# Ledger of designs, part 12: VH-VL binders against Pseudouridylate synthase PUS7L (pus7l)

Target 1, 228 residues: Pseudouridylate synthase PUS7L (pus7l), of Danio rerio (Zebrafish) (Brachydanio rerio) (q1l8i0r370to597)
Amino acid sequence: GFVNYYGPQRFGSGSCVQADQVGLALLKENMEASVKLFFTPEDDDDLQNKAKRHFLHTGNAKESLVLMPAYKARERLMLRALHRYGSGQEGCTRGWLSLPHSMRVFYLHSYCSRVWNQAAKYRLQKLGFKPVQGDLVWAEPVKGLKDATEELSAPQIHVVTSDEEKNEVFSLDQVILPMPGNSVKYPENLLGQWYQDRLAQDGLESCRFRVTPLKLNVPGCYRPLLAK
Below, E stands for the ipSAE of ESMFold2; O stands for the ipSAE of OpenDDE; V2 stands for 0.75 times the mean of E and O plus 0.25 times the DockQ between their complexes.

## First folded at step 9 (VH-VL; framework fv_socazolimab)

Design b35 (from b2 with heavy chain T57S)
Fold by ESMFold2-Fast, scan of step 9:
Structure b35 (fold): chain C 228 residues (1-228), chain A 120 residues (1-120), chain B 109 residues (1-109)
Amino acid sequence: as target 1 above (228 residues)
Amino acid sequence: EVQLVESGAEVKKPGSSVKVSCKASGGTFSDYAISWVRQAPGQGLEWMGGIIPIFGSAYYAQKFQGRVTITADESTSTAYMELSSLRSEDTAVYYCARGDYWSDYYFDYWGQGTTVTVSS
Amino acid sequence: QSALTQPASVSGSLGQSVTISCTGTSSDVGGYDYVSWYQQHPGKAPNLMIYDVSNRPGVSNRFSGSKSGNTASLTISGLQAEDEADYYCSSYTSSDTLVFGGGTKLTVL
């Protein structure tokens, strides 16, 4: 097995090095900051980057829209909203709402996947290459015989116990790590504390992982530490 | 290179539930949205909902809210659509479909379809 | 988030052109440039013909898309027998959902 890291993310014909920062701004519901980060130009002099620089320097969405290439549909939609509703919080919110759900979630995903990659690195460096007490694994299913009450109460996540660590019940390929969200359980060991500290570092210690103005909910998920 | 393979045909009774699977091969499963679209006999296409597997985020058409559950298992590269409280009107071919990395609103890759028949 | 309106059928002769319309509202077709068109032959899954109003995913340049206000259009030039199929439009909506048109049966001959 090898570590199941998330790969680098790109947008359009150029890379977007600020995608994780856009996601962070969205989680903080700072729509103005998120839009400024969205228009961060690449280190290139093509038309799309000239349009982005023009917008950041002048605040003139209409002029920037004229410069923006036709194939940059998402940037053009954002600029249309900013022209119509202004570049304040409301206009920026309407700009995001004009973009497809997948694009909005992409930026949130970019932030959360960066945290997950850092968590995986921390887990291996600090807790080693064996499952330890407090690690999360998928709960094993009941063997073929389940009724409705058993299914309802069945845990989907199992926390590795001290006895299970001592008896080497699990292997590292069964360990899962949470992607941050409002519906995940964090490990009950040093890694869980690391998640809390990491999110607090970005001002998310009380974050609900819900972007209400954009009608986005971030439940979180679990990803295996190692690929099979 | 990308292929979506759906589970086999189902015959169900009214009031029961059905769970259809869609296994993806080729390309990256986790970062691409997968949608479910159905088509009743002789009728048009109807979007039911979609999921972005890596995020666990499912979203649904209003008509199916409360009756459909879309899930994904990244370890097996498989998406699922479960429809409850089946009625005769739910008799249809159910397709899973995937677009490109940035888009969940058009689909270049489609499963072969799963026929679900609801009869008493 | 109303269903998109398409004519139930259109017909054209070999070598001629036909246009299929898809009419929505300002909350779907009129509000976004996220209109796609699908071709479906009997017994088969749909095949993407146009996305983002006018982009082709590698299909013949005989197929073209456009939009004016709340109406999107698919134009098929140089009609061939293989073009006989059902055609569906689709649009993203302000409710973060997708809606399909009712479909148009194209008859060639």
Scores: ipSAE 0.040, ipTM 0.593, lowest interface PAE 7.6, mean pLDDT 85

Design g11 (from g0 with heavy chain W102F)
Fold by ESMFold2-Fast, scan of step 9:
Structure g11 (fold): chain C 228 residues (1-228), chain A 120 residues (1-120), chain B 109 residues (1-109)
Amino acid sequence: as target 1 above (228 residues)
Amino acid sequence: EVQLVESGAEVKKPGSSVKVSCKASGGTFSDYAISWVRQAPGQGLEWMGIIIPIYGTAYYAQKFQGRVTITADESTSTAYMELSSLRSEDTAVYYCARGDYFSDYYFDYWGQGTTVTVSS
Amino acid sequence: QSALTQPASVSGSLGQSVTISCTGTSSDVGGYNYVSWYQQHPGKAPNLMIYDVSNRPGVSNRFSGSKSGNTASLTISGLQAEDEADYYCSSYTSSDTLVFGGGTKLTVL
């Protein structure tokens, strides 16, 4: 098995710098900061980066839009909204709402998947290569109610007990780790404390994982620690 | 290289449900957005909904909200569309269609279509 | 249910050009540059011809797209027999959904 990391190129050079930081700003409902991070230029001096620098330096959405290449559709939509509604709270919110839902979710997912990758590294470094007490695994369905459970219920999770660790009931490929969200359970061991500390470090200790102005909800999910 | 292969034709009774599968091959499944689009005999295309597995999100056209469920299993590179409370007007060819996870509003590859017939 | 208006049919002669319109509102075609066009031959799945109003995914340069206000257009130049098909436009909407046009049957004379 190998660690089931989320792809590192999601916010790499040439695509979107600072995508995880945009997501963090959105979770904190700081629309103005999120838009400034959205327009973070690379060190290239091509036309798109000149347009981004012009916007960050002047706040002039109209002039920056004139400079922005036609193929940068999301950046142009954002600038058009900022020109129409201003660069404050309302304008930045309208800017985000002008982008498709999946594009908005991309930034939230970029932050949450980065935290998940860090959690996976921490889990292996601090808790080793076998299931331990407090780890999460998928609960087995109740015999005789399988059809109803499969259709009606979300998959249930089970917390590994000390007896189950001692008796080696589970294997590491059954261990799942949560992506942060409002509908996930965190492990009941050092990894759970790590998630709490990691989110607190970013100011998210009381975060509801909802971005109400943008109609976004972040329930979280579970991802197996190891791929086959 | 990229292919979407859908499950076989279904004949269903009114009031039942149907679950159609779409197995993707070629490329990276987690990078996909999978939509379901239906076409009644002699009629146009109708978008039903989409799942973006990498985001863990699915959303649906208003008309199908509450009776369609779209899911994905990354381990088998398979997306599913389940439609409940079937009526005769649900008789159609059901297509799965692949977009990129970042650009979910157009589809570069389509499945062959699954014919679902609802008859009494 | 399609919200976008297309002509039911258009026709053109071999070697000539035709244009198919797709009219919506400011909440779909007019509000976004996320218009795509699909070609469908009888008994086949749709094939992507244009995305983002005017971009080609590797199809012939005889196919071009444009938009003015609430109306998107697909233009096919140098008509060939194999262009005979149904054509559908599609647009993203302000409700975070997709909507198709009613479809246009192209006949090559």
Scores: ipSAE 0.061, ipTM 0.623, lowest interface PAE 6.6, mean pLDDT 86

Design g16 (from g0 with heavy chain I54L)
Fold by ESMFold2-Fast, scan of step 9:
Structure g16 (fold): chain C 228 residues (1-228), chain A 120 residues (1-120), chain B 109 residues (1-109)
Amino acid sequence: as target 1 above (228 residues)
Amino acid sequence: EVQLVESGAEVKKPGSSVKVSCKASGGTFSDYAISWVRQAPGQGLEWMGIIIPLYGTAYYAQKFQGRVTITADESTSTAYMELSSLRSEDTAVYYCARGDYWSDYYFDYWGQGTTVTVSS
Amino acid sequence: QSALTQPASVSGSLGQSVTISCTGTSSDVGGYNYVSWYQQHPGKAPNLMIYDVSNRPGVSNRFSGSKSGNTASLTISGLQAEDEADYYCSSYTSSDTLVFGGGTKLTVL
């Protein structure tokens, strides 16, 4: 197997080279910083970069909108909102709300998936190539499916025990790692401590993983360490 | 290739609930947003809600808030739509539809539709 | 539920052009460039024809989209018998929801 890393498109989207930093600013509810990062010029000759530089230099959304190419729909929507509501906290919030919610979630995910990629690297570097006590795996369904029409919760998480490690019950391809959020369980070993330290490094030690002004909740998720 | 496969037809009584499933294959499930759209016999399309499976975040049309719950199970690449307090007016074909993660406002792939009949 | 306004029916002759309108408000069609158009044949799921007002997802260039103010338009040129279908517009809204038009039945004469 190989490591199941999130791809580079998750971090750059093709029009924002600092997508993970945008996501971090959003988690901190710093809307002004997130919009400035959103308009970071790309390292290319695209016509949008003149408009982006103009906005960063002047703060003038109307003039920047005139310079923004017609095919840059999301950038134009953001600038239109900033022109209408100003480029302060409220205007930047309105700007984000003018974009589809998947685009807003993309930036949050860009940050969280970058942390996940770093976690995967740390896990292999520090805990090796076998499942260890405290690792997370998917739990088996207890009752079984049949034709239940009642709402079922997501699959439960099982924490690898010391006996299961010694008896080699699991393989590395069954190990899952959490993407940060408010509803995930972290591993009960050095990797769990690494997540706490990593989030604290970015000032997120008390983060609730909710972006209230944008009506976004970030519960987190689990991703297998290895792809098949 | 991308496919969305929905569960089979349902016949329900007024006041009950129905839960329709949509299993996605092809591509990474967490890279998409899944919407639910219904169509009553001889009527137009009506958007019900959307889920971003990666975060379990769901948004609903005002008409359906309080009656609809959309969930996702990433381990099985399956989205679910549960509609409660069923009325005869809920008789419709229910479609799941996929939007790209950063372009969730249009749908490039659709399920085949699930017919739900509410009979009294 | 407030649907976007489309004419109930439109007709055109083989080889000619037709335009289908989709009228909303400044909180949906007028506020965003996130208008899409779907074609639906009887008994089938809808098929994406236009996204982001004017972009084609690989469909024939006979289909084109535009927007002016609160009204989006789908234009079908060189009408063919296969174009006979129901057409729906859709737009993102300021409430983080999507709304569909009432639908237009296109008849090819």
Scores: ipSAE 0.027, ipTM 0.591, lowest interface PAE 8.1, mean pLDDT 85

Design g2 (from g0 with heavy chain I50Y; at its last look DockQ between E and O 0.55; V2 from the best seeds 0.00; counts 0 for: pae O 2.5 > 2)
Fold by ESMFold2, look of step 10:
Structure g2 (fold): chain C 228 residues (1-228), chain A 120 residues (1-120), chain B 109 residues (1-109)
Amino acid sequence: as target 1 above (228 residues)
Amino acid sequence: EVQLVESGAEVKKPGSSVKVSCKASGGTFSDYAISWVRQAPGQGLEWMGYIIPIYGTAYYAQKFQGRVTITADESTSTAYMELSSLRSEDTAVYYCARGDYWSDYYFDYWGQGTTVTVSS
Amino acid sequence: QSALTQPASVSGSLGQSVTISCTGTSSDVGGYNYVSWYQQHPGKAPNLMIYDVSNRPGVSNRFSGSKSGNTASLTISGLQAEDEADYYCSSYTSSDTLVFGGGTKLTVL
């Protein structure tokens, strides 16, 4: 097996500004910063980067839209909204709302995926290659069904106990790590503290993982540490 | 090359549930929103909701909130739609569909459709 | 959520042009550029013809899309026998949902 890192496509194309930084700005509800990051150019001299530089230099969304290549549909929709509503906090919020829900979620997920990748690296470096106390695994389903109409419980999280570590009850391929969100459980070991510290480094210590102005809720999820 | 293959037709009684599967092949699965759209006999298309498998959170049309559950299993490249408390009005062909990377609003790939018939 | 209004049927002769309308509100067609058009032959799944009002996903340039105000339009030029089908529009809405039109049966004469 190998580590189940989130791949580079999630973070967008580009060498210096990543979709995860847009996501961070959105989680902090700094809409102006989020749009500036969305339009931060690469060090290339192509049409889309010329349009991005024009916007950042002039603030003129209409002129920037004229320069933006037709195939950059999301950038063009943002620019149209900024032209209509202005480029302040309210206008940037309206700009994000002009994008489909899934595209707004994409940026939040990009940030959370970056944290997940860093958590996976930290976990292996600090906690080693065997399950330890406080790790998360999927719980076993409820074994007895009551009747034909009773459904199985939703997947539940089990925290590895000291005895289970000592007796090697689980293997590393069963270990899961949370993607940050408002409905996940964090490991009850050094990795759990790492998540708290890592989010605090970005100013998210009190983050509810909701961006109400954009109608976004970020529950989080769980991802196996090892692929396949 | 992308294919969406749905589970077979179902005949159900009122008050029961149905769970339709949608298996993706010929491309990546996890980063593409899988949407569910139904079509009653002789009628038009009705959007039910979507899920992005790698994110794991589903989003629903208001009409179906509380009755529909959309899930995905990355390990099998399969999405599911479960509709509960079935009534005769739920008789329809149920399609899964997907668009471009993370796109939730247009669909260039469709399953073949699953006919669900609800009758006594 | 508002329904999108399409004519129940349209007809045209081989080689001519036909236009199918899709009327919504400022909360969907008028407020967004996320209008799509689908062609559906009997017994088949829908097939995407237009997205984002006017973009073609590798389909014939005989199909074109536009909008004005709250009304989107699909125009089919050089009408051919295989164009006979049902056509549905869809639009993204301010409630972060999709809505479809009721469909238009195109008959080729």
Scores: ipSAE 0.534, ipTM 0.783, lowest interface PAE 2.1, mean pLDDT 87
Fold by ESMFold2-Fast, scan of step 9:
Structure g2 (fold): chain C 228 residues (1-228), chain A 120 residues (1-120), chain B 109 residues (1-109)
Amino acid sequence: as target 1 above (228 residues)
Amino acid sequence: EVQLVESGAEVKKPGSSVKVSCKASGGTFSDYAISWVRQAPGQGLEWMGYIIPIYGTAYYAQKFQGRVTITADESTSTAYMELSSLRSEDTAVYYCARGDYWSDYYFDYWGQGTTVTVSS
Amino acid sequence: QSALTQPASVSGSLGQSVTISCTGTSSDVGGYNYVSWYQQHPGKAPNLMIYDVSNRPGVSNRFSGSKSGNTASLTISGLQAEDEADYYCSSYTSSDTLVFGGGTKLTVL
């Protein structure tokens, strides 16, 4: 199997320059920084990038909106909010709220998936190519009902024990790693400490993984370490 | 081209659950929001929720919170919608639909629909 | 709560124009430019006709969309028999959900 890395930060057919840094700024509730990062230009001299540079250099949302092509609808919506409400925290917050929920979620996941990719690299480099004590795997689903089920059960997490490591009960393709969030369990080994330290490096040691001004909750999820 | 193919019709008893699948082909799966929309016989459209497959996070309409679970399997390019505690009012055609670039709120591509009938 | 308000039915003659309204509140249609229109023929999945209030996804330019305040409108010009269908509007909401209108049956006379 190959390592199941998240691909480059992109939405649709385009690339999103510094999408992970936008997500980090959003987790810190630094709306002004997030909007400046949102307008990071590509290394092109077309109208959309001229408009982005104009905004970054002048802070003038109205003039940048005039330059922004019609097909860049989301950039135009952000600039309209900044023009109406100012380019401070209030205007930047309203700019984000004018964009679809999936766009806001995308930037948060761009940051969290970057942390996941680094966790996968750390896991293999420091803990090797076999499951070890403290790794996470999916618990086996409970099956006993035949016809009707009254309740849904989410997949549960099982922590690999010392005996399970010694007896080689699991294979590496069963190991899952958490994407950071407020409702995930971290591994009970060096990788769990690595996550804590990695988030602290970005100032997220006390992060609740909620962006209240934008009505966003980041519960996290689990992704298999290896793909087929 | 992009195509969404849903699982076959289901007949379920009240109180049971149903799980409908939606297999995507011909385009990208993991990076796009997949939504579920239902339509009761002779009634209008009702949005249930969406998932972004690559990130595994689902979001639900308030009416369905606690009863619906939306999941995705990137390895098979398949999204799922499971609805529990079925009642006769859940009889409907269930559609999966893909949001396009920049949108979780309009849908360029729709599955053919799965008829779920809840009867005793 | 209630979906967006559409007339239950509208009718028009071949070659004429018809307009279908979709009325919401400042928390949906009035607050966002995220209004879409879908055409649905019996037994078929909906087909996207308009998105972002007025954009067409490659459909005929006989279909146009607009919005004023809390009301979005779909206008169909040069009515053809094949336009006979149900039409649904939808809008993004301030609670980050989607709502649909009750639907309008268009009859072409």
Scores: ipSAE 0.524, ipTM 0.805, lowest interface PAE 2.7, mean pLDDT 87
Fold by OpenDDE, look of step 10:
Formats: sequence, C-alpha cells, structure tokens
Structure g2 (fold): chain C 228 residues (1-228), chain A 120 residues (1-120), chain B 109 residues (1-109)
Amino acid sequence: as target 1 above (228 residues)
Amino acid sequence: EVQLVESGAEVKKPGSSVKVSCKASGGTFSDYAISWVRQAPGQGLEWMGYIIPIYGTAYYAQKFQGRVTITADESTSTAYMELSSLRSEDTAVYYCARGDYWSDYYFDYWGQGTTVTVSS
Amino acid sequence: QSALTQPASVSGSLGQSVTISCTGTSSDVGGYNYVSWYQQHPGKAPNLMIYDVSNRPGVSNRFSGSKSGNTASLTISGLQAEDEADYYCSSYTSSDTLVFGGGTKLTVL
C-alpha cells in the first residue's frame, strides 16, 4: 500500500496561498493574520495578484476591491466585508463570516490535514512498518451480537496492546491515525507524544479546535495510514 | 475524466427507506463536496444536502432534516444518500453532483440519476 | 426553503437574445456571489452553464450571467435550437445550504 496522504491542493504550496497557515491563524483566532494570509499573492502579475498586493501594502479594502477581478468571488466578498467593517479583528471576523461555512472550515481542515500528513510520515519513520503498541486500529465488529440494532455505531477504536504487537495480530493497513480535533483519541506511543508536541509548536497545546466567532468546530476524524 | 456513477433504480413501499450510492472516479474524491439533488416527475430541481467527504459533516435542507442521511466512504470514493419514511411524494430521480475542492456550491459533474419509485 | 423565483417559461426566435431572471433575497442571491445556472435537456442531468454569477466553465460565450440586487440573470445571445431546455438558477444561502429556482422552460421559435 501507499501512504494515504491528504492531497496537496488542500494546503497550497510555494507561491500559492497556504491554506494550512490560514487555518492555523484562525485556530489562534488571529483574524487579521488570517486575512492577510488569505490574500497572499502569487508571483504572477495578473490583476488578482495586484489587488492582493495592494491590499497587503495599503490595507485599503476599497481600492483593492476595485482591482480585484469579478471572477474572484471569495476575495471580493472578503474585501467588501473589510471595507464595510474595517480591517481590524472585528472586521476580519466579519470578512470570514461573509464566506460559506464549508469554506471557512476548509482552512481549519487544511491545517489539521497537514498535521496528519506529518504524523503519517513520522509514524512510518520512527515506529516502522508494523503495528506497534499504542497504535490505533478499528475494533472488529463483534460478529455474535445479532441484536445490535444496525445503528451504524461509530466504529470503535482499539489501541494495540503489547501482546498484539508481539503476536502480530494486526497489519499496518489496519492502522489508523487521527486528524487533530476535539473528539479524537491519539495513539498511546511516541506518535501520540508527537501530536502533542507538534500542536504545541504551533501554540495549540490547549486548542479546543473551535473558533466560536466563526461558528467553526473540528471534531477530527480517523484516516487509515495506508491506502488500499 | 471525472465520472459519477449512481446505483440502479429502486422501487420502495411507503414507510420504508432507500439508500442510493454515488461512486466517483477520475479525481480526488475527498477534496470535493458531494450534493444530492432530486427531481420529481415534471418538477424542478430540489437540493437535499451535501457532504464534504474528508470532513464527514453533512448539510441538509430543512425539508429533509431528520429524514435524510448523507454519508461518504473515502476508501471506495462513494457517497450515499439514505432517505427514510418514504412517501409517494418522494418518487423522483435522485442525482448526485460534485463541486470543486473549495466547496463552491456549484456542480460541474453530475451522476446519471437514480429513479426511486415509492408505491403501495 | 423557498425556491428562487424564475419565470415559468420564456421564448425567443432563432438568433435573438433572451434573458432569464432569478430573484431571491438578501440571504441568498443578494447576499452572495454564489449563483449558478444549469441547463437541463429532457431526460438528462443538468449541465453547469454559469457559476459565481458570471463565470463560464468552458461553455459558449453566448451564455452570460449577471446580478443586480437580489436578482440574477442569465442571458443567452444568438439563440440556437439546441438552447431549448429547462434552466435552473441556484444560490448559496445564509443557512449554509443551497436553493434552486423553480426552473424556466426556454422555447426556441
């Protein structure tokens, strides 16, 4: 199998908007920083990038809006809000609220997905290519309980034990990693510590993965380490 | 090329439930929003809800809230729409549709549609 | 959710221009630039014609979109026989949902 990385299109790279950085800023509730990041220009000299540069240099949302092409709907909505409400913390908050909820949460998800990718890399690099104690796997549906109302009970997470490691009960393709959020379990091994440290590095050691002013909540999820 | 292939036609009794599947190919399934839109015979398009598979949270039209469940399986690149407590009025062609990775609320790719007939 | 308001039908002669309106509220069409237009031929799935009010995803330049206030408009210039179809507008809403218009049947005379 291959590592089940999140696609790069979620993050942006190089000269493109770094969605994960926007997400990080949002998680820190630094709205001004998030908006600046949102308007990160590319190296191109097209009209949209000129508009972005103008905004970053002048802070003038009105003028930037005039420059912004009509087809840049999201940017224009943001600029309109900033023009109306200002470019401070509150104005930037309003700017984000002018965008659809799914779009706002995209940036949070982008950040969390970035962390997942890094976690996957770390997991394989440091803990090897076999399930180890503390890894997370899906709990096997107990075959015998006929009567369990097929309520799609959320698959239960099982933590690999030392005995299971020794006996090679699981395979690597059964290992799952959490995307960071407020409702996930972390591995009970070096990877778990890594998650903690990684989030702390970004100043998110106490993060609840909720951005109340933007009505955003990231519960997290689990993703298989390997894709089939 | 991106394709959305839906499951086959369904005939259901009132009060039962139906689950329609939509399998995506030719792109990165998890990055996009999948919507479900139905169309009753001779009627217009009606948006039911959408899901961003990678996020796992779905949004529903108020009309269907509590009766529709949209899910996605990333491993199979398949989205599902389950509609419960079926009524004759639920007789329609059900479409899945995909947006872009920014969840732009427009649909550039559509499934072929699944006819669901609810009859006693 | 109330559908966006479209005329039930419009007609035009070959080569002429027709405009289809889509009227909503400040909570949908008026509040956002997330208006899309779809063309649907009988027995077929809808096709995206316009998104974000005026963007064309590789469709004919005969199709154009605009918005004023709470009303979005689809204009079809140089009307052709193949343009005969149902047209639907859609918009994002402040409730994080989507809404369609009632649809407009375009007849080419």
Scores: ipSAE 0.372, ipTM 0.762, lowest interface PAE 2.5, mean pLDDT 89
ESMFold2 (binder alone), look of step 10: mean pLDDT 90; pTM 0.922

Design g23
Fold by ESMFold2-Fast, scan of step 9:
Structure g23 (fold): chain C 228 residues (1-228), chain A 119 residues (1-119), chain B 109 residues (1-109)
Amino acid sequence: as target 1 above (228 residues)
Amino acid sequence: EVQLVESGAEVKKPGSSVKVSCKASGGTFSDYAISWVRQAPGQGLEWMGIIIPIYGTAYYAQKFQGRVTITADESTSTAYMELSSLRSEDTAVYYCARDYWSDYYFDYWGQGTTVTVSS
Amino acid sequence: QSALTQPASVSGSLGQSVTISCTGTSSDVGGYNYVSWYQQHPGKAPNLMIYDVSNRPGVSNRFSGSKSGNTASLTISGLQAEDEADYYCSSYTSSDTLVFGGGTKLTVL
C-alpha cells in the first residue's frame, strides 16, 4: 500500500494557498490574521487578485469590494462585512459568520489534515513499516456485551500492546492516525508525543478545538495510514 | 439630502425595449451605488440589479440577466436601466434606489417610473 | 418564485404591538445578517425602516428587528394610524443578489 495523504485543498477554481494557515488563525481565534490570510492571492494574473492585493495593501474593504468579481461570492461577503463593521476583530468575526458553515469547517479541516499528513510521514520515518506498541487500530466488536446495549455498533479504538507487536497480530494497513480535534485519542508512543509537540509549536497546546465566536466544533476523526 | 428623480411614464409594445433614467442630486454621486427595483400592479417588490458608477460595474438578478442593462453617466449623475424583449408581465413601476457601496439596503428611493407594455 | 415568505396580512389595534415574520433559507435570511425592512404607503415609494437585521436609520424606536435561524421579524409597538401600510423584508443571497419578501399588509383597527 501507499500513504493515505490528504490531497491539496481547493477554493473555487484556484488553490487555497493559505487554507491551513487560515484554519490555524481561526483555532487561535485571531480573526484579523485569518481574514488577511483568506485574501492571499491565488493566481498571478486573475482579476480577483487585484481586489485581494488592494485590500491587503490599503485595508479598504469598500474599494476592494468594488474591484472583486461578482462570481467571488465568499470574498464579497467577507468584504461587505468588513466595510460595515470594520476590519478589526468584530468585523472579521461577522465576515466569517456571513460565510456558510461548511466553508468555515473547510479551513479548520485544512489545518488538521495538514497535521495529519505530517504525522503520517513522521510515523513511517521514525517508527517504521510495521505496527508498533502504542499504535491505534479499530477494536473488534465487544464479545456480545455491547451488541445488546448498543443499537448503533461503532468501532472502538484499540491500543497495540507490546505482545501484539511481538506476535505480529496487526498489519500496517490496520493502523489509524488521528486528525487533531477535541474527541480523539492520540497514539501511546513517540507519535503521540510528536502530536503534542507539533500542536504546541503552533500555540495549540491548550486548544479545545472549538471556535465559539464562529459556532464551530472540531471533534477530530481517524484515518487509515495506508490506502489500497 | 440626496434626491433621486426618475424619467416619465412609458408605454411600449411587446418585444420592444425601454430605458428609464434616474438623476441623483444633493450628494456625491461617486459615493453611491444605484439599484433598480420594480413593482407590478398590486404585487411585491422585485430587485433587478445594481451599478457602482465609480467603477462602471453592474450586477444583475438571475431572472433579468441577458435582458437588463444598467449603466451610469457620472458627468450627469444619472443611472439608466434598459430592459429589452418586453412582455406584458414587465408592466410595473420601476424604482431606482440609492445603495451606499453595495450594501443592498436603500436609504433613498426615486419616485418611480410607470412602464406599461401593451397586450 | 423564491421570494421570502411573509404573512399576507396582519392587524392590530391602536397602542397594540404586532410582529411580521420573514422566512427564507440558509442561502439568504439564515446565512447572512443583511436583512432590511421597508414600509410602503399607497402610491408612494418604499421607506427604509430597518437594515442589517436590527438597525434603525433614524426611524421611531417603536420599530425593531430581530432574526432567529431562517426567520427575521419586524415588531411594531404602540401602533399608530400612520403605521398602516405594506411592509417588505429583503435579504442578501448566496448568489450575491437581493431577494424581497412577498409583503404584508398591516391594518390598524
Scores: ipSAE 0.006, ipTM 0.477, lowest interface PAE 10.8, mean pLDDT 84

